# Ledger of designs, part 32: VH-VL binders against Argininosuccinate lyase 2 (argH2)

Target 1, 199 residues: Argininosuccinate lyase 2 (argH2), of Mesorhizobium japonicum (q981v0r135to333)
Amino acid sequence: ATELQRHSIPIPETWLATSIRDVENILAHGTLPVVVKPVSGSGSSGVRLCDSAAAAIAGFNSAKSVLQDQVDLPSPDILIQQYVEGKEYSAEIIAYDGKLHCLGILAKHKGPPPCFVEVGHDFPAPLLEPSLQELASFASGAVSALGLEFGPAHVEFVITESGPVIIEVNPRLAGGMIPVMLSHALGTSILDMVIRLYA
Short names: E, the ipSAE of ESMFold2; O, the ipSAE of OpenDDE; V2, 0.75 times the mean of E and O plus 0.25 times the DockQ between their complexes.

## First folded at step 20 (VH-VL; framework fv_benmelstobart)

Design q2 (from j5 with heavy chain Q99K; at its last look DockQ between E and O 0.55; V2 from the best seeds 0.70)
Fold by OpenDDE, look of step 20:
Formats: structure tokens, sequence, C-alpha cells
Structure q2 (fold): chain C 199 residues (1-199), chain A 118 residues (1-118), chain B 107 residues (1-107)
């Protein structure tokens, strides 16, 4: 997040919390609503929109529990982000040979708040071709800014009235059926593509 | 206040290379796609190309072989380079900002007239 | 490339007159059309976007309509300050393309 800010890439204000006290302190300086999520970020698990301090604390505890189920950490870091309103999209990026390749832009379909359960994806996103290029460049720029020069990256962003905002960058392929969807649409195995990069 | 300003030579000889710089202020260059558009005297506007926020470019096929657009976000500058200039390339050259996810331009530079003549 | 055929190339009208300019696209471009006003020695100014949406700060005497291939730009009551060249633009696909322009003069 800090690195993206240094490169002037739009992101929501983001904080790390390791305790309820941190959550309270963060909210003292921030504005509701906020999104609370585990640092590891896998899908919508543990992600909650919080429109009150009580909700944020509950969200923190929930995210903490989810994270502890995955890793045995005594004080796991939880992400708190300013909520960004808009339609969520994602980009799958492959970095190799000093180049960033965007495989395409996906539109994410989420259930209603507060949990935003993912219910589906569209590929390609139903946008004009120039817009897809624009978003591909934007997402690639974010990956580049983070110094991810090799391997896959999954970029999540929200399109606001003022433009897209990066909400997450993962140095890995998207989870779930997204790689399968892309492979089918592109006529080539994305997984095999990535495996070959490391071979 | 948002401003765009084109700068560079106003006279270029045939076969020489044109280099124009667009300097922006009032917004973060890295957050917007910047476009170059030209207009021959008394004629229609002609879209040349774009450099997107992430640095990727797309050029009008009519100019692809001799057009390059680069930028330096830290300097708030976009640079257009066009090789092998010809008198037919005489035009006012504009840099323009494009609003996100739309294809129309909300802010333009004042334009700079470039004359190609021996 | 998508061609935008604009007409007329020039017109002269009186103050208070209704002025209409048309633009025809070579293919279906839905409503992805903008209209610009350009005064001599100045950059184009956005007036209409999405075929019919008025840009902020633009007088409501300006309007646009159309969908698909046929688009219309209208000045309901021509004012002296409206002397300019007007251009349509499509942004359905790259490369972006403009109409030939309409030079508007006042009698």
Amino acid sequence: as target 1 above (199 residues)
Amino acid sequence: QITLKESGPTLVKPTQTLTLTCTVSGFTLGSYGMHWIRQPPGKALEWLGVIWSGGSTYYNAAFMSRLTITKDNSKNQVVLTMNNMDPVDTATYYCARKKWLVGYFDYWGQGTLVTVSS
Amino acid sequence: DIQMTQSPSSLSASVGDRVTITCKASQDIRNYVAWYQQKPGKAPKLLIYDASRLETGVPDRFSGSGYGTDFTFTISSLQPEDIATYFCQQYYNLPYTFGQGTKLEIK
C-alpha cells in the first residue's frame, strides 16, 4: 500500500491493526464505513464492511479468527481500509522478460454488504475496448510499482466516479475458478503458462 | 487549477524529428491517460495516440511507424516524438487529458502550431 | 476505423435561430459521441458527451441526440458568442475519430 502511494496510484486509506485498541485508534482518525479484512486476503473470507466502531471490532475479531485458522500467529495483522464505493473489477497480470502482460479484465459480482460474497465473474468485463486497455495499463502500472517483475499477479480495483482505485494486489494467480475461466476464454492453460515460467 | 501546456519547436524541417513536451499541473499525471491530437490549419482534428496511466501506449495506425509517446510522472511531462516530418504534418498539436473510462477529453492544452518547412 | 461524417461543413444563421448539425457514424457506436466547440485560436471545448449529456457549465441552449449511427447537435437559440467551429467525436473504439467540423457564422 505504501509503495503504491509513493507512485501516486489511487488506493483507499489503509491501516494495519493488531489489536482492538489499534482498531479504535484507527477509527478515531478515519471515517466510517471501513472494510476489515485479513492480510492474506483469499476471496471474501473474513472481509466485512463496517459502519460502526462495534462492527469494526467485530470484523477485526472475525478476520483474526479466519487468519488464525490458516496460520498460527499470536498477533495477526488485520487490514482496515476506507470503503470505496463502486463496481469491483480485477486484472490478471503475468510478468516475465521485463514485461507485464495483462491477460484481461474481469468484472466481479458480489453479494450485498456487509460480507460481499463473490457470486460470479464476467470475462471479459463488459466495457469498451479502449476502457479495457486503460484498465489493463492501470493494473499493470500497479504491479510494476510494487516491483513485481516476475510471475503472476492478481489486481483488484474498484471503479469510482473519479476513476479506478486499487484495493488489493496479490503476487499470485487469482483463486477459485478464475484461472479456469481465463484458460477457457483464451484457449490456453494459464496455470501451465505460469508453471513454465518457473521451469 | 488544471493546466496543460505544449512546448517545443514551432518550425521543423522536412525529414527531421518533432519533439513536443506536454507539461501538466493541477493533477497527478500518473493517474490519467494523456492523448495527443493535431489539427491542420482549417481542417479537422486528428487523434494521434495515447499513453495510459500505467505507461502503455496506443497509436493511430496512420502514425504508428513514426510516432512515440513517453512520459515522466515525476516531472509531470508527456513527450511526443514524430519522425520524418513532412509539410503535410503542419498542424496545431494538442495534448489532452481524458476522463476515466470515457473517450472524450475534458482538458486541453492551448496547442502549439508546428510548421514543417524547408 | 470509424468514420464520422459531419454536415453541413458550414452554415450561417441569425441570432435566435435554431441550428442543427448532424454526424453520421460508419457503424453502430451506440451513444458514444461527444460534441466540441472550437473558437479561433483556441482548443476545443467539450459541450456534449454520451450523445445527449450536457457538460457542466454549458448553456442549456446546446443539446445533442442520437443513438447508433445518426447523431444531432442543436443550438435552440443561436447567440453571438456561439460563432465557432463545431466537431463531433466518436469514442466507441480506437482510434478516436472526429467529424470534419461545421463552421458556424452569424448573419
Scores: ipSAE 0.852, ipTM 0.941, lowest interface PAE 0.4, mean pLDDT 94
Fold by ESMFold2, look of step 20:
Structure q2 (fold): chain C 199 residues (1-199), chain A 118 residues (1-118), chain B 107 residues (1-107)
Amino acid sequence: as target 1 above (199 residues)
Amino acid sequence: QITLKESGPTLVKPTQTLTLTCTVSGFTLGSYGMHWIRQPPGKALEWLGVIWSGGSTYYNAAFMSRLTITKDNSKNQVVLTMNNMDPVDTATYYCARKKWLVGYFDYWGQGTLVTVSS
Amino acid sequence: DIQMTQSPSSLSASVGDRVTITCKASQDIRNYVAWYQQKPGKAPKLLIYDASRLETGVPDRFSGSGYGTDFTFTISSLQPEDIATYFCQQYYNLPYTFGQGTKLEIK
């Protein structure tokens, strides 16, 4: 988040909530609507768009139930993230020898709110070549800002009326580079979100 | 309030290098690419190139051997560098921005006339 | 590169006249055409995008049409403030290219 901000790359506001009191505190100062989702999960399981405090509390309880069904998760946390409206894309990036290569741009199709069930994907995205360059540059910029030096990265982002927003950068670590990549990804994504939530 | 402003020399001698700076406000260069477009007096606009939001560039083949576009996101500045200027390069130089996923320009700088003369 | 050939190069018309300007693309560019107005000493102003769609705040006397290679820009009733040069632009592929322009004058 901090490195993305140094490069002026937008991210949505995201908070961690461990209790209903946390949800209430976040929403006392936050902008609705929000997306409530478990910190770990598959597809759209436990993910819900919430346009009120009551809906957010219900979404918290639902997402918490999904995490509790993953019996290996000792202290499940729930993400509360500002909803970002727009067209969703993903980019497949590989970092090697100080260079980033965009392998492709994928357009995502999701079901209607509030649950956003994934219903399909287009690959390659059906866009003109200049638009593919534009998207690839944004995704590569995010990977570069995080300092990923080796391995694949999966970047999810949304193009909004007011510009692009990064949703997720998922690095994959290989061999001897694992500690470097993991530290950068966790420090930027997880640690930064925790610091911002409690600052 | 979105603004774009070109600055730099207005007179350059043949063979010299032109450096122009586009200073922006109201948006971030990490979110939008910046394009350079010029217009020789009384002639059509010529698209020179783009620096995309992530820092990659694409140049018009007619200029790519002597054209460089760079940026500094923290200063909100995009820089055009064009080597080996010639009197035919006399033009008004614009920086421009567009919305995402389209190719038409809704924001233009005021333009700066650069005259190349000995 | 995609060439945009604009016609006529200049035009004189009276206030109230209907004015038509055309652009031809050197290849099929579907509807990826924009039209701009440029007044003397000013940067271009976007009027029309996607061949036929009016930009916000642009008077509805301006219109555009076309698909493929042949595109038309029309001012339905010429006003004194419309004195300017008008350009088409393709945005199908890079480099983006512009028509040579039509200088519009009032009689």
Scores: ipSAE 0.645, ipTM 0.878, lowest interface PAE 1.1, mean pLDDT 80
ESMFold2 (binder alone), look of step 20: mean pLDDT 92; pTM 0.926

Design q3 (from j5 with heavy chain Y32W W52Y; at its last fold request DockQ between E and O 0.77; V2 from the best seeds 0.74)
Fold by ESMFold2, look of step 22:
Parts: C-alpha cells; structure tokens; sequence
Structure q3 (fold): chain C 199 residues (1-199), chain A 118 residues (1-118), chain B 107 residues (1-107)
C-alpha cells in the first residue's frame, strides 16, 4: 500500500477489525459506505456492502463466519474498506526477463449489492483496444511499483469518475476459472507458462 | 483545479531535435495518461501519441521513427522529443488529458507554437 | 487509419440561421465521435461526445447525431459568439483522427 502511494497510485482506505468494537471505532467518523470482507476468501464469500453501522456489524459477523469455516482461527481479521464505485476489472500480468506482459483484461461481474456474489468474468473486457491499452498500462504500473520482477500477478482495480483505484495485487495466478478461460482464449496453457518460468 | 502547460523553445532549426515539456497539476501521472497533439497553421489537428499512466507508449506511425514521449511522475512532467525537425513540422503543440475509457479530450494545454526555420 | 471527411470546409451564415456540418468516417465507428469548437489562438473546446451527448456547460443550441459512418453537427440558431472553426474527431481506434475543419463566418 505504502509503495503504491509513493508512486501516486490510488488505493481505497482500508482498516483491519478483529472485534465489533473495532468496527464501531472505525465507523465513528462516518466513513460510509464501506465494504466488509474477510482477509482471505474465494469469490465474493463473506463480502458485504454496508451503508450503516448496523449493516457493518452484520457484515463483520458474516465475514468472520466465512473465514472461520475456511480456516480454524479463533479471531480472524476482517477488512473494512472504503467503498469505491465504478467499473471493476482485473488484469493478468506475467513478469519475465525484466518485462511485464499483460495477458488480458477481464471485466468482473458481481451479483447485486450488498453481498456482491461473484457471478463471472468477461474476457476480453468489452472495451475498445485503446481502453484495453490504458487499463493494461495502469495494472502493469502497479505491479512494477511493488517491485514484482518475476512470475504471475493478479491485479484487481476499479475505474471511477475520479480515476483508477487499485483494490488488490496478488503475486499469483487468478483464482477460479480465469486461468482456464485465458488458456482457451489464448490457445496455450497459462499454468504451463508459469511452471516454465520457475523451472 | 486541473491545469496543463506546455513549455520549451519556440524556434528550432531544421534537423535539430525538439524537446517540449508538459507540466501538470490537479492530478497525478501515475493515474492518468497524457497525449500530444499538434496543429500546423491553418490545418487539422494531428494526434502524435500517448504515454499511459503505467509508462507504456503508443505513437502515430507517421511520426514513430522520430518521436519519443517520456515522463517523470514525481515532477508532474511529460516530455515530447521529436528528432530531425523540418519546416513542415511547424505547428502549435498541445498536451491533453482525457477521462478513462473514452477517447475525447476535455483538458488541453494552451499550446505552444514551434516554428522550424533557419 | 480511420479517415474523417468533413464538409463543408467553410460556411457563411447569418445570426439566427440553422447551421449543419457533416463528417463521414471511412469505416463503421459506431457513435465514437466528438465535436470541438476552436477559436483562433486557442485550444479546441469539447462540445459533443458520443455523437450526440452535450458536454457540461455547452449551450443546448449545439447538437449532434449519427451512428456508423455519417455524423451531423448542428447549431440551431447561430449566435455571434459561435464564429469559430469546428472539428469532428473519431476515437474508435488509434491513431485518433480529426476532420479537416469547417470555418464558420457571418455573412
């Protein structure tokens, strides 16, 4: 987050909460709406848009339940993040030989608020080529700013009226069916490419 | 408030290299790409190229062999370099910004007239 | 490259007249067209985007229409301050390209 800010790359304000008191303290300053989500998870499991303190407390309990089901932790951390309104995209980046390659830009489809159940992805995103170029450049810039020199990266971001905002950068292949979708669309195995890079 | 301002020499001799700087305020170059567009006197606008927020570039093929666009995000500056200038390159040079995911320009610099003559 | 052919190259009209300028694209560009006004010594000013949508702060006497290859820009009642050169621009693909311009003068 600090490296992204040093390079002037926007991220949403994010807090960690371990208890309902943490949630109440974070929201005491009126920073609504927020997204409440588990620190880790698959799809949109446990993710909730909250426009009130009561909704945020309910979202915390729901996210905690999901995280505890997936891992056996006594008090797992929950992320509370400023809601960023806009079109959400992801980029699949591979760093190799000092170069960053964007394999594609995907448009993310989510179910309705408040839970945002992930319902699918479009590849390529339904955009003109100049727009795909500018999104790819933004995602690659974020990966470069973090110093990721080798291997895959999955970048999630939102395009808002005030510009782009990075949601998440993971130094791994995307989850779900995204690697399979890309492999079929590109005519080559994404997993094989990654394995060859590390072999 | 968003501002863009071109600066650099106004007179260049044939074969010399033109260097223009676009200085921006009110937004960051880490989040916004910058375009260069020129207008020869009495003629249509010509799009030259772009440097995107992440640093990648795309140049109009007509100028590609002579054109370089670079930037320094920390200085809020984008630099146009054009080699081997010719009198036909006499034009007003603009830097411009657009909203994300569209291709029309709503923010323009004032422009700087560059004359190429001996 | 996508060519934008603008017509007419110049036009004289009286205050209060309806003025029409056209652009034709060399290929289908859907509605990815913008129209600009440019006064001497000034940068272009965006008037219309997406072929027909009015930019914020632009008077409603300006309008645009079209889809595909043929596009029209209209001033419904010409005012003295509308004297300028007008350009269309396509943004369907790079390089972005502009029409040759129409110089509008008062008779």
Amino acid sequence: as target 1 above (199 residues)
Amino acid sequence: QITLKESGPTLVKPTQTLTLTCTVSGFTLGSWGMHWIRQPPGKALEWLGVIYSGGSTYYNAAFMSRLTITKDNSKNQVVLTMNNMDPVDTATYYCARKQWLVGYFDYWGQGTLVTVSS
Amino acid sequence: DIQMTQSPSSLSASVGDRVTITCKASQDIRNYVAWYQQKPGKAPKLLIYDASRLETGVPDRFSGSGYGTDFTFTISSLQPEDIATYFCQQYYNLPYTFGQGTKLEIK
Scores: ipSAE 0.616, ipTM 0.860, lowest interface PAE 1.4, mean pLDDT 82
Fold by OpenDDE, fold request of step 23:
Structure q3 (fold): chain C 199 residues (1-199), chain A 118 residues (1-118), chain B 107 residues (1-107)
Amino acid sequence: as target 1 above (199 residues)
Amino acid sequence: QITLKESGPTLVKPTQTLTLTCTVSGFTLGSWGMHWIRQPPGKALEWLGVIYSGGSTYYNAAFMSRLTITKDNSKNQVVLTMNNMDPVDTATYYCARKQWLVGYFDYWGQGTLVTVSS
Amino acid sequence: DIQMTQSPSSLSASVGDRVTITCKASQDIRNYVAWYQQKPGKAPKLLIYDASRLETGVPDRFSGSGYGTDFTFTISSLQPEDIATYFCQQYYNLPYTFGQGTKLEIK
């Protein structure tokens, strides 16, 4: 988060909440709308666009519920981010031998607000080759900025009218069927590729 | 407001290396790619290359062996280095920015005329 | 590389005239064409993008059309301030390439 900002990589303002009180405090200083989502997870589960304090609290409770089903924590961290409007993409990156290799760019298809349920992905993203290179470089830059020099990384970002914004960087492969989709498209097992890195 | 400004020598001797700097303001260089384009006097525009936001580069094959583009995001500067300059390389050199996901240029520097002459 | 063949190289017209410039791409580039105006001693100024979309702030006497390989730039009524060289550009693929330019003068 702060590391990306240090490298002048744009991110939405981001807060962590562990209680409704935190949510209220955050919103007292923030600007609606915000996105409330689990600090960890796969897909769009527990993700909600919130236009009001009441919505944010509801979103918090939903996200908390999602996390508590996955982890045994009484007060899991819930992520609150300034909403960023634009087309969302993601990149799968493998870092090894001192280089970052972008396996490809995905276009994310989301359902309507407020839940933004992921309804699909395009791989590769239906963009011109130069645009794919542009996005790959941006995503790689984010991974590099975070010092992720070895292993896989999943980068989520939104292209806004004022430029790209990093939403999330995970030092792991994307969840769900994305690795399968990539493996199929690339003709090689991405999982095996990653495993071999650690062998 | 967004501004781009090229700076560097306006006279280079043959076989010498040209170094131009593009200084940008009004946006963060780390979030934008920067392109270099040149134009010989009375001639067409020629795209030289790009350094993307993440630092990767792509060069026009015609110049790949001679051209290097680097940047310093902290200084909001992009540097073009072109080796083995020849009189045929005499041109106005521009740095330019384009909107994301498109390939046209909506912001240009004023350009700097570089003359290669002995 | 994609070649953009622009014509004519030069053009002289009177104020109020309709001016037409064409660019032909060496391959199908869909609508990924931009048109620029360059006045003497100045950097190119974007006028048209996506073949037919007018850049913000550009007078509507400027227009563009075309898809695939043949593209047209038009000034519906030439004004004195339109004296410039005009260029087309493709951005379908790298390297980006420009037309040869059309030097427009007023009689």
Scores: ipSAE 0.862, ipTM 0.941, lowest interface PAE 0.5, mean pLDDT 94
ESMFold2, look of step 20: ipSAE 0.591; ipTM 0.847
ESMFold2 (binder alone), look of step 20: mean pLDDT 92; pTM 0.933
OpenDDE, look of step 20: ipSAE 0.846; ipTM 0.937
ESMFold2 (binder alone), look of step 22: mean pLDDT 92; pTM 0.929
OpenDDE, look of step 22: ipSAE 0.842; ipTM 0.935
ESMFold2, fold request of step 23: ipSAE 0.582, 0.588, 0.574; ipTM 0.846, 0.848, 0.843
ESMFold2 (binder alone), fold request of step 23: mean pLDDT 92, 92, 93; pTM 0.931, 0.928, 0.934
OpenDDE, fold request of step 23: ipSAE 0.857, 0.862; ipTM 0.940, 0.941

Design q4 (from j5 with heavy chain Y32R W52Y; at its last look DockQ between E and O 0.86; V2 from the best seeds 0.00; counts 0 for: pae E 2.6 > 2)
Fold by ESMFold2, look of step 20:
Structure q4 (fold): chain C 199 residues (1-199), chain A 118 residues (1-118), chain B 107 residues (1-107)
Amino acid sequence: as target 1 above (199 residues)
Amino acid sequence: QITLKESGPTLVKPTQTLTLTCTVSGFTLGSRGMHWIRQPPGKALEWLGVIYSGGSTYYNAAFMSRLTITKDNSKNQVVLTMNNMDPVDTATYYCARKQWLVGYFDYWGQGTLVTVSS
Amino acid sequence: DIQMTQSPSSLSASVGDRVTITCKASQDIRNYVAWYQQKPGKAPKLLIYDASRLETGVPDRFSGSGYGTDFTFTISSLQPEDIATYFCQQYYNLPYTFGQGTKLEIK
């Protein structure tokens, strides 16, 4: 988040919370609505839009419950993030030899608020090719700003009225069916490509 | 307050290289791409190319052999370089900002007239 | 490249007249057309986008229509301040291309 801000890349304000008191302190000085989600996880598990302090505390407990169901999680922390309204997209990027390769832009479909359960993805996103180029460049810029030199990156972002905002940059392959969907659409195995990078 | 301002020479001799700078304020070059468009006197606008927010470029094929667009996000500057200028390249040069995910331009610089003559 | 053929090249009309300008695209570009007004020595000003949508702050005497290859720009009641050159732009694909313009004058 901090490194992206140094490069003037739009991100929503984000906080870490480890207790209900942390949630209360953040909301005393923050602007609602917020999104409450686990620090690590897949899809939209434990992710919730919260319009009030009471909703944020409930979202914290829900996200913590999701985290406790997983035995291999690296951190128990919960993220509280400023809500950014708009259509959500993702980019799948491979960094190799100082170059960034955007494999594609996907449109993300989510269930209704407040939980935003992921229900599907469109590849390619239903946008004109110049718009796909524009988004690919934005997502690649975020990955470059974080200094990823080698390996896969999954970038999530939202298009707002005033432009795109980066939601997450994960230095890993996307979860769910995205790698399979891209492999079918591109005619090559995305997982095999990643394995070859590390070989 | 969003502003775009072109600067650079107004007179260039044939075969010389033109360098124009677009200085922006009110937004970041990490969040928006920048386009260069020119208009020869009395003629249609011609789209030259774009540098996207992440630094990749796309150039109009008619100009790409002699056109380079670069930027420096920290200086809020986008630079157009065009080699081997010819009198037919006499035009007003604009930098412009495109709407996100659509291709219409919501902000234009005032433009700078570049005359190419001996 | 997508060609935008605009007509007429110039037009003279009286205050209060209805003015119509057309653009024809060399291929189907759906509704990805914008219309601009350009006054002498000034940068273009966006009036219409998506073929028919008015940009914020643009008077409602300006309108646009069309889909596919044929597009029309209309001023319903010409005003003295509407003296300018008007042109269309396609944004279906790169390179973006423009009509050659219509110079509008008041009789």
Scores: ipSAE 0.459, ipTM 0.785, lowest interface PAE 2.6, mean pLDDT 81
Fold by OpenDDE, look of step 20:
Structure q4 (fold): chain C 199 residues (1-199), chain A 118 residues (1-118), chain B 107 residues (1-107)
Amino acid sequence: as target 1 above (199 residues)
Amino acid sequence: QITLKESGPTLVKPTQTLTLTCTVSGFTLGSRGMHWIRQPPGKALEWLGVIYSGGSTYYNAAFMSRLTITKDNSKNQVVLTMNNMDPVDTATYYCARKQWLVGYFDYWGQGTLVTVSS
Amino acid sequence: DIQMTQSPSSLSASVGDRVTITCKASQDIRNYVAWYQQKPGKAPKLLIYDASRLETGVPDRFSGSGYGTDFTFTISSLQPEDIATYFCQQYYNLPYTFGQGTKLEIK
């Protein structure tokens, strides 16, 4: 997050909490609603929109529980972000040979709040070609800013009235059926592509 | 307040290279793409190319072979380089910004007239 | 490339007159059309976007319409300060392209 800010890439205000007291302190300086999510997760797992202090605390406990099921850490960090209103998209990027290649932009379909369960994706995102190029560059810029110079990256962002906002960057392929969808659409195995990078 | 300002030579000889700089204020280049557009005297506007926020570029095919757009986010400057200038390239050159995901331009530099003459 | 054929190339009208300028796209570009006003020695000024949406601060005597291939720009009551050249632009696809322009003068 700090690196993205240094590069003037739009991100929501983001905090880390390890206790309920941290959550309360964060909310004293932040503005509701916020999104609470585990620092490491698979998509929507443990992600919750919180429009009250009580909800944020509940979200924190839920996220903590999710992480504790995955890692043996008594006090894992929980991510709290300012909620960004807009439609969510993602970009799949492959970095190699000093270049960033955006495989495409996806439109994410999410269920209603507060959990925003992912229900589907469109590929390519139904936007004009120039817009797709602009977003591809934006996402690639985020990956570059983080120094991810090799391997796949999954970038999540929300398009607001003021432009796209990065909400997550993962140094891995998207989960679920997204790699399969991309492979089908592009006519080549994305997994094999990534495997070859490490071979 | 958002401002765009073009700077560079106003006179270029044929076959020489034109270098123009667009200096922006009121926003960061890391968060916006920048476009170059030119207008020959008394003629229509011509879109030249764009450098997006992430650094990727796209050029009008009519100029691709001799046009390069670069930027320095730290200096808030975008640079247009056009090789092998010809008198037909005499025009007012503009840098312009547009809103995200739309292709119309709401902010323009004042433009700089570049004359190509021996 | 998408061609924008603008007409007329020049127009002379009286104060208070209704002025109409048209642009025809070489293909369906939906509503991705903008209109600009350019006064001598100045950069173009955005007046209309998305074919019919008025830019903030622009007088409501300016309007636009159209969808697909045929677009119209209208000044309902021409004012002396409206002397300028007007351009249409498509932003459906790259490269962005402009009409030839319409030079508007007051009689």
Scores: ipSAE 0.808, ipTM 0.921, lowest interface PAE 0.5, mean pLDDT 94
ESMFold2 (binder alone), look of step 20: mean pLDDT 92; pTM 0.931

Design q5 (from j5 with heavy chain L101I; at its last look DockQ between E and O 0.78; V2 from the best seeds 0.00; counts 0 for: pae O 2.3 > 2)
Fold by ESMFold2, look of step 20:
Structure q5 (fold): chain C 199 residues (1-199), chain A 118 residues (1-118), chain B 107 residues (1-107)
Amino acid sequence: as target 1 above (199 residues)
Amino acid sequence: QITLKESGPTLVKPTQTLTLTCTVSGFTLGSYGMHWIRQPPGKALEWLGVIWSGGSTYYNAAFMSRLTITKDNSKNQVVLTMNNMDPVDTATYYCARKQWIVGYFDYWGQGTLVTVSS
Amino acid sequence: DIQMTQSPSSLSASVGDRVTITCKASQDIRNYVAWYQQKPGKAPKLLIYDASRLETGVPDRFSGSGYGTDFTFTISSLQPEDIATYFCQQYYNLPYTFGQGTKLEIK
């Protein structure tokens, strides 16, 4: 988050909460609406849009219950993040030999609030080619700002009326069917490509 | 308040390199790409190229061999460099910005006329 | 590259007249067309985008229509301040390209 801000790349305000008291303190000064989610999770599991303090506390407890099934977490930390409205996209990027390669831009389909269950992805996103260049450059800039020199990155971002906002940069392959879908569209195995990077 | 302003020389001799700077305010270059567009006297606008927010570039093929667009996000500056100038390159040069996803320009600099002559 | 051919090249009309300018694309560009006004010595000003949508702050006497290859720009009742050159732009693909312009004069 801090490194992205140093490069003037927009990110939503994000807080870490470890207790209901933390949630209450974060919300005391007009932070709503927020998204409450576990620090570690898959898809939209335990993710909740909250537009009141009561909803945020319920979301905290729900996200915490998702983490309870994981024995390798030293603390069940919960993220509270400013809600950002707009069209959501993701980018799959490979960093190698000082260069960033964007494999593609995907448009996300989400279920209704408050849970936003992911229901699908379009590849390529239904955008004109200049727009795909624009999005790819933004996502690559975020990866570069984080100093990722080697390996895959999955970037999630939202295009708002006021411009782009990075939601998350994960130094890993995307989950779900995205690697399979990209492999078919590009004519090469994305998993094989990643394995060769580490050989 | 979004502003764009071109600066640089107004007279360049043939074969010299043109360097123009676009200074911006009211937004960040990490969030928006910047386009260069020129207009020869009495003629249609010509799109020259773009530097996207992440630093990648795309140039009009007609100018690609002579054209470089760079930027410095910390200085809020985008720089156009065009080598081997010729009298036919005499034009008003604009920097421009657009909203995301769309391809039309709602913010333009005032433009700077560059004359190429001996 | 997509060519944008504009007509007429110049037009003279009286205050209050309806003015029509056309722009033809060399291929199907759906509705990815913008229209600009440019006064002498000034940068272009966006009037219309997506072929028919009016930019904020633009008077509603300006309008646009079209889809595919044929596009029309209209001023419903010409005003003295409308003296300018008007042109279209396609943004379907790079490089972005512009019409040659229509110089509008008031007689």
Scores: ipSAE 0.491, ipTM 0.805, lowest interface PAE 2.2, mean pLDDT 81
Fold by OpenDDE, look of step 20:
Structure q5 (fold): chain C 199 residues (1-199), chain A 118 residues (1-118), chain B 107 residues (1-107)
Amino acid sequence: as target 1 above (199 residues)
Amino acid sequence: QITLKESGPTLVKPTQTLTLTCTVSGFTLGSYGMHWIRQPPGKALEWLGVIWSGGSTYYNAAFMSRLTITKDNSKNQVVLTMNNMDPVDTATYYCARKQWIVGYFDYWGQGTLVTVSS
Amino acid sequence: DIQMTQSPSSLSASVGDRVTITCKASQDIRNYVAWYQQKPGKAPKLLIYDASRLETGVPDRFSGSGYGTDFTFTISSLQPEDIATYFCQQYYNLPYTFGQGTKLEIK
């Protein structure tokens, strides 16, 4: 997050909480609504929109539980982000040989708040070609800004009225069926592509 | 206040390379795609190319072989280089900004007239 | 490339007149059309976007309509300050392309 800010890439205000006290301190600044999510979560697991202090605390505990089920950490970090209103998209990036290649832009379909359960994806995203190129460059720029110069990256962003906002960058392939969807659409195995990078 | 200003030589000899710089203020260059557009005297506007916020470029195919656009976010500058200039390339050159995911231009530089002549 | 055929190339009208300019796209471009006003020695100024949406600060005597291939730009009551060349632009696909322009003069 800090690196993205240094490169003037739009991101929501983001905080880390390790305790309920941290959550309370964060909320003292009047930042509701917020999104609470595990730092290492995938998909919508443990992600919750919170419009009250009570909800945020509950969200924190839920995210903590989810994370503890995955890793045995006594005090896991939980991400708290300012809620960004808009439709969510993602980009799959492959970095190698000093180049960033965007495989495409996906539109994410989510259920209603507060949990935003993912219900599907569109590929390519139903946007005009110039917009897709612009978003591809935007996402690639974010990956570059983070110094991810090799391997796959999954970038999540929301398109707001003022433009796209990065909400997450993962130095890995997207989870679920997204790699399969991309592979089918592009006529090549994305997984094999990535494996070859490390071979 | 948002401003864009083109600068560079106003006279170029045939076969030489044109280098123009667009200096912006009032907004963060790294957050926007910047476009170059030219207009021959008394003629229509012609879109040349773009450098997106992330640094990727796209050029009009008519100019791809001799056009390069670069930028330095830290200097708030976008640079256009066009090789092998010809008198037909005489035009007012504009840099322009557009909003995200739209294709229309809301802010333009004042333009700089570049004359190609021996 | 998408061609934008603009008409007329020039026109002269009186103050208070209704002025209409048309732009025809070589293919269906939905409503992805902008209209610009360019005064002599100045950069183009955005007036209309998305075929019919008025840019902030632009007088409401300016309007646009159309969808698909045929687009219309209208000045409901021509004013002296409206002397300029007007251009349409498509942004349905790259490269962006403009109409050839309409030079508007006042009688």
Scores: ipSAE 0.250, ipTM 0.738, lowest interface PAE 2.3, mean pLDDT 92
ESMFold2 (binder alone), look of step 20: mean pLDDT 91; pTM 0.913

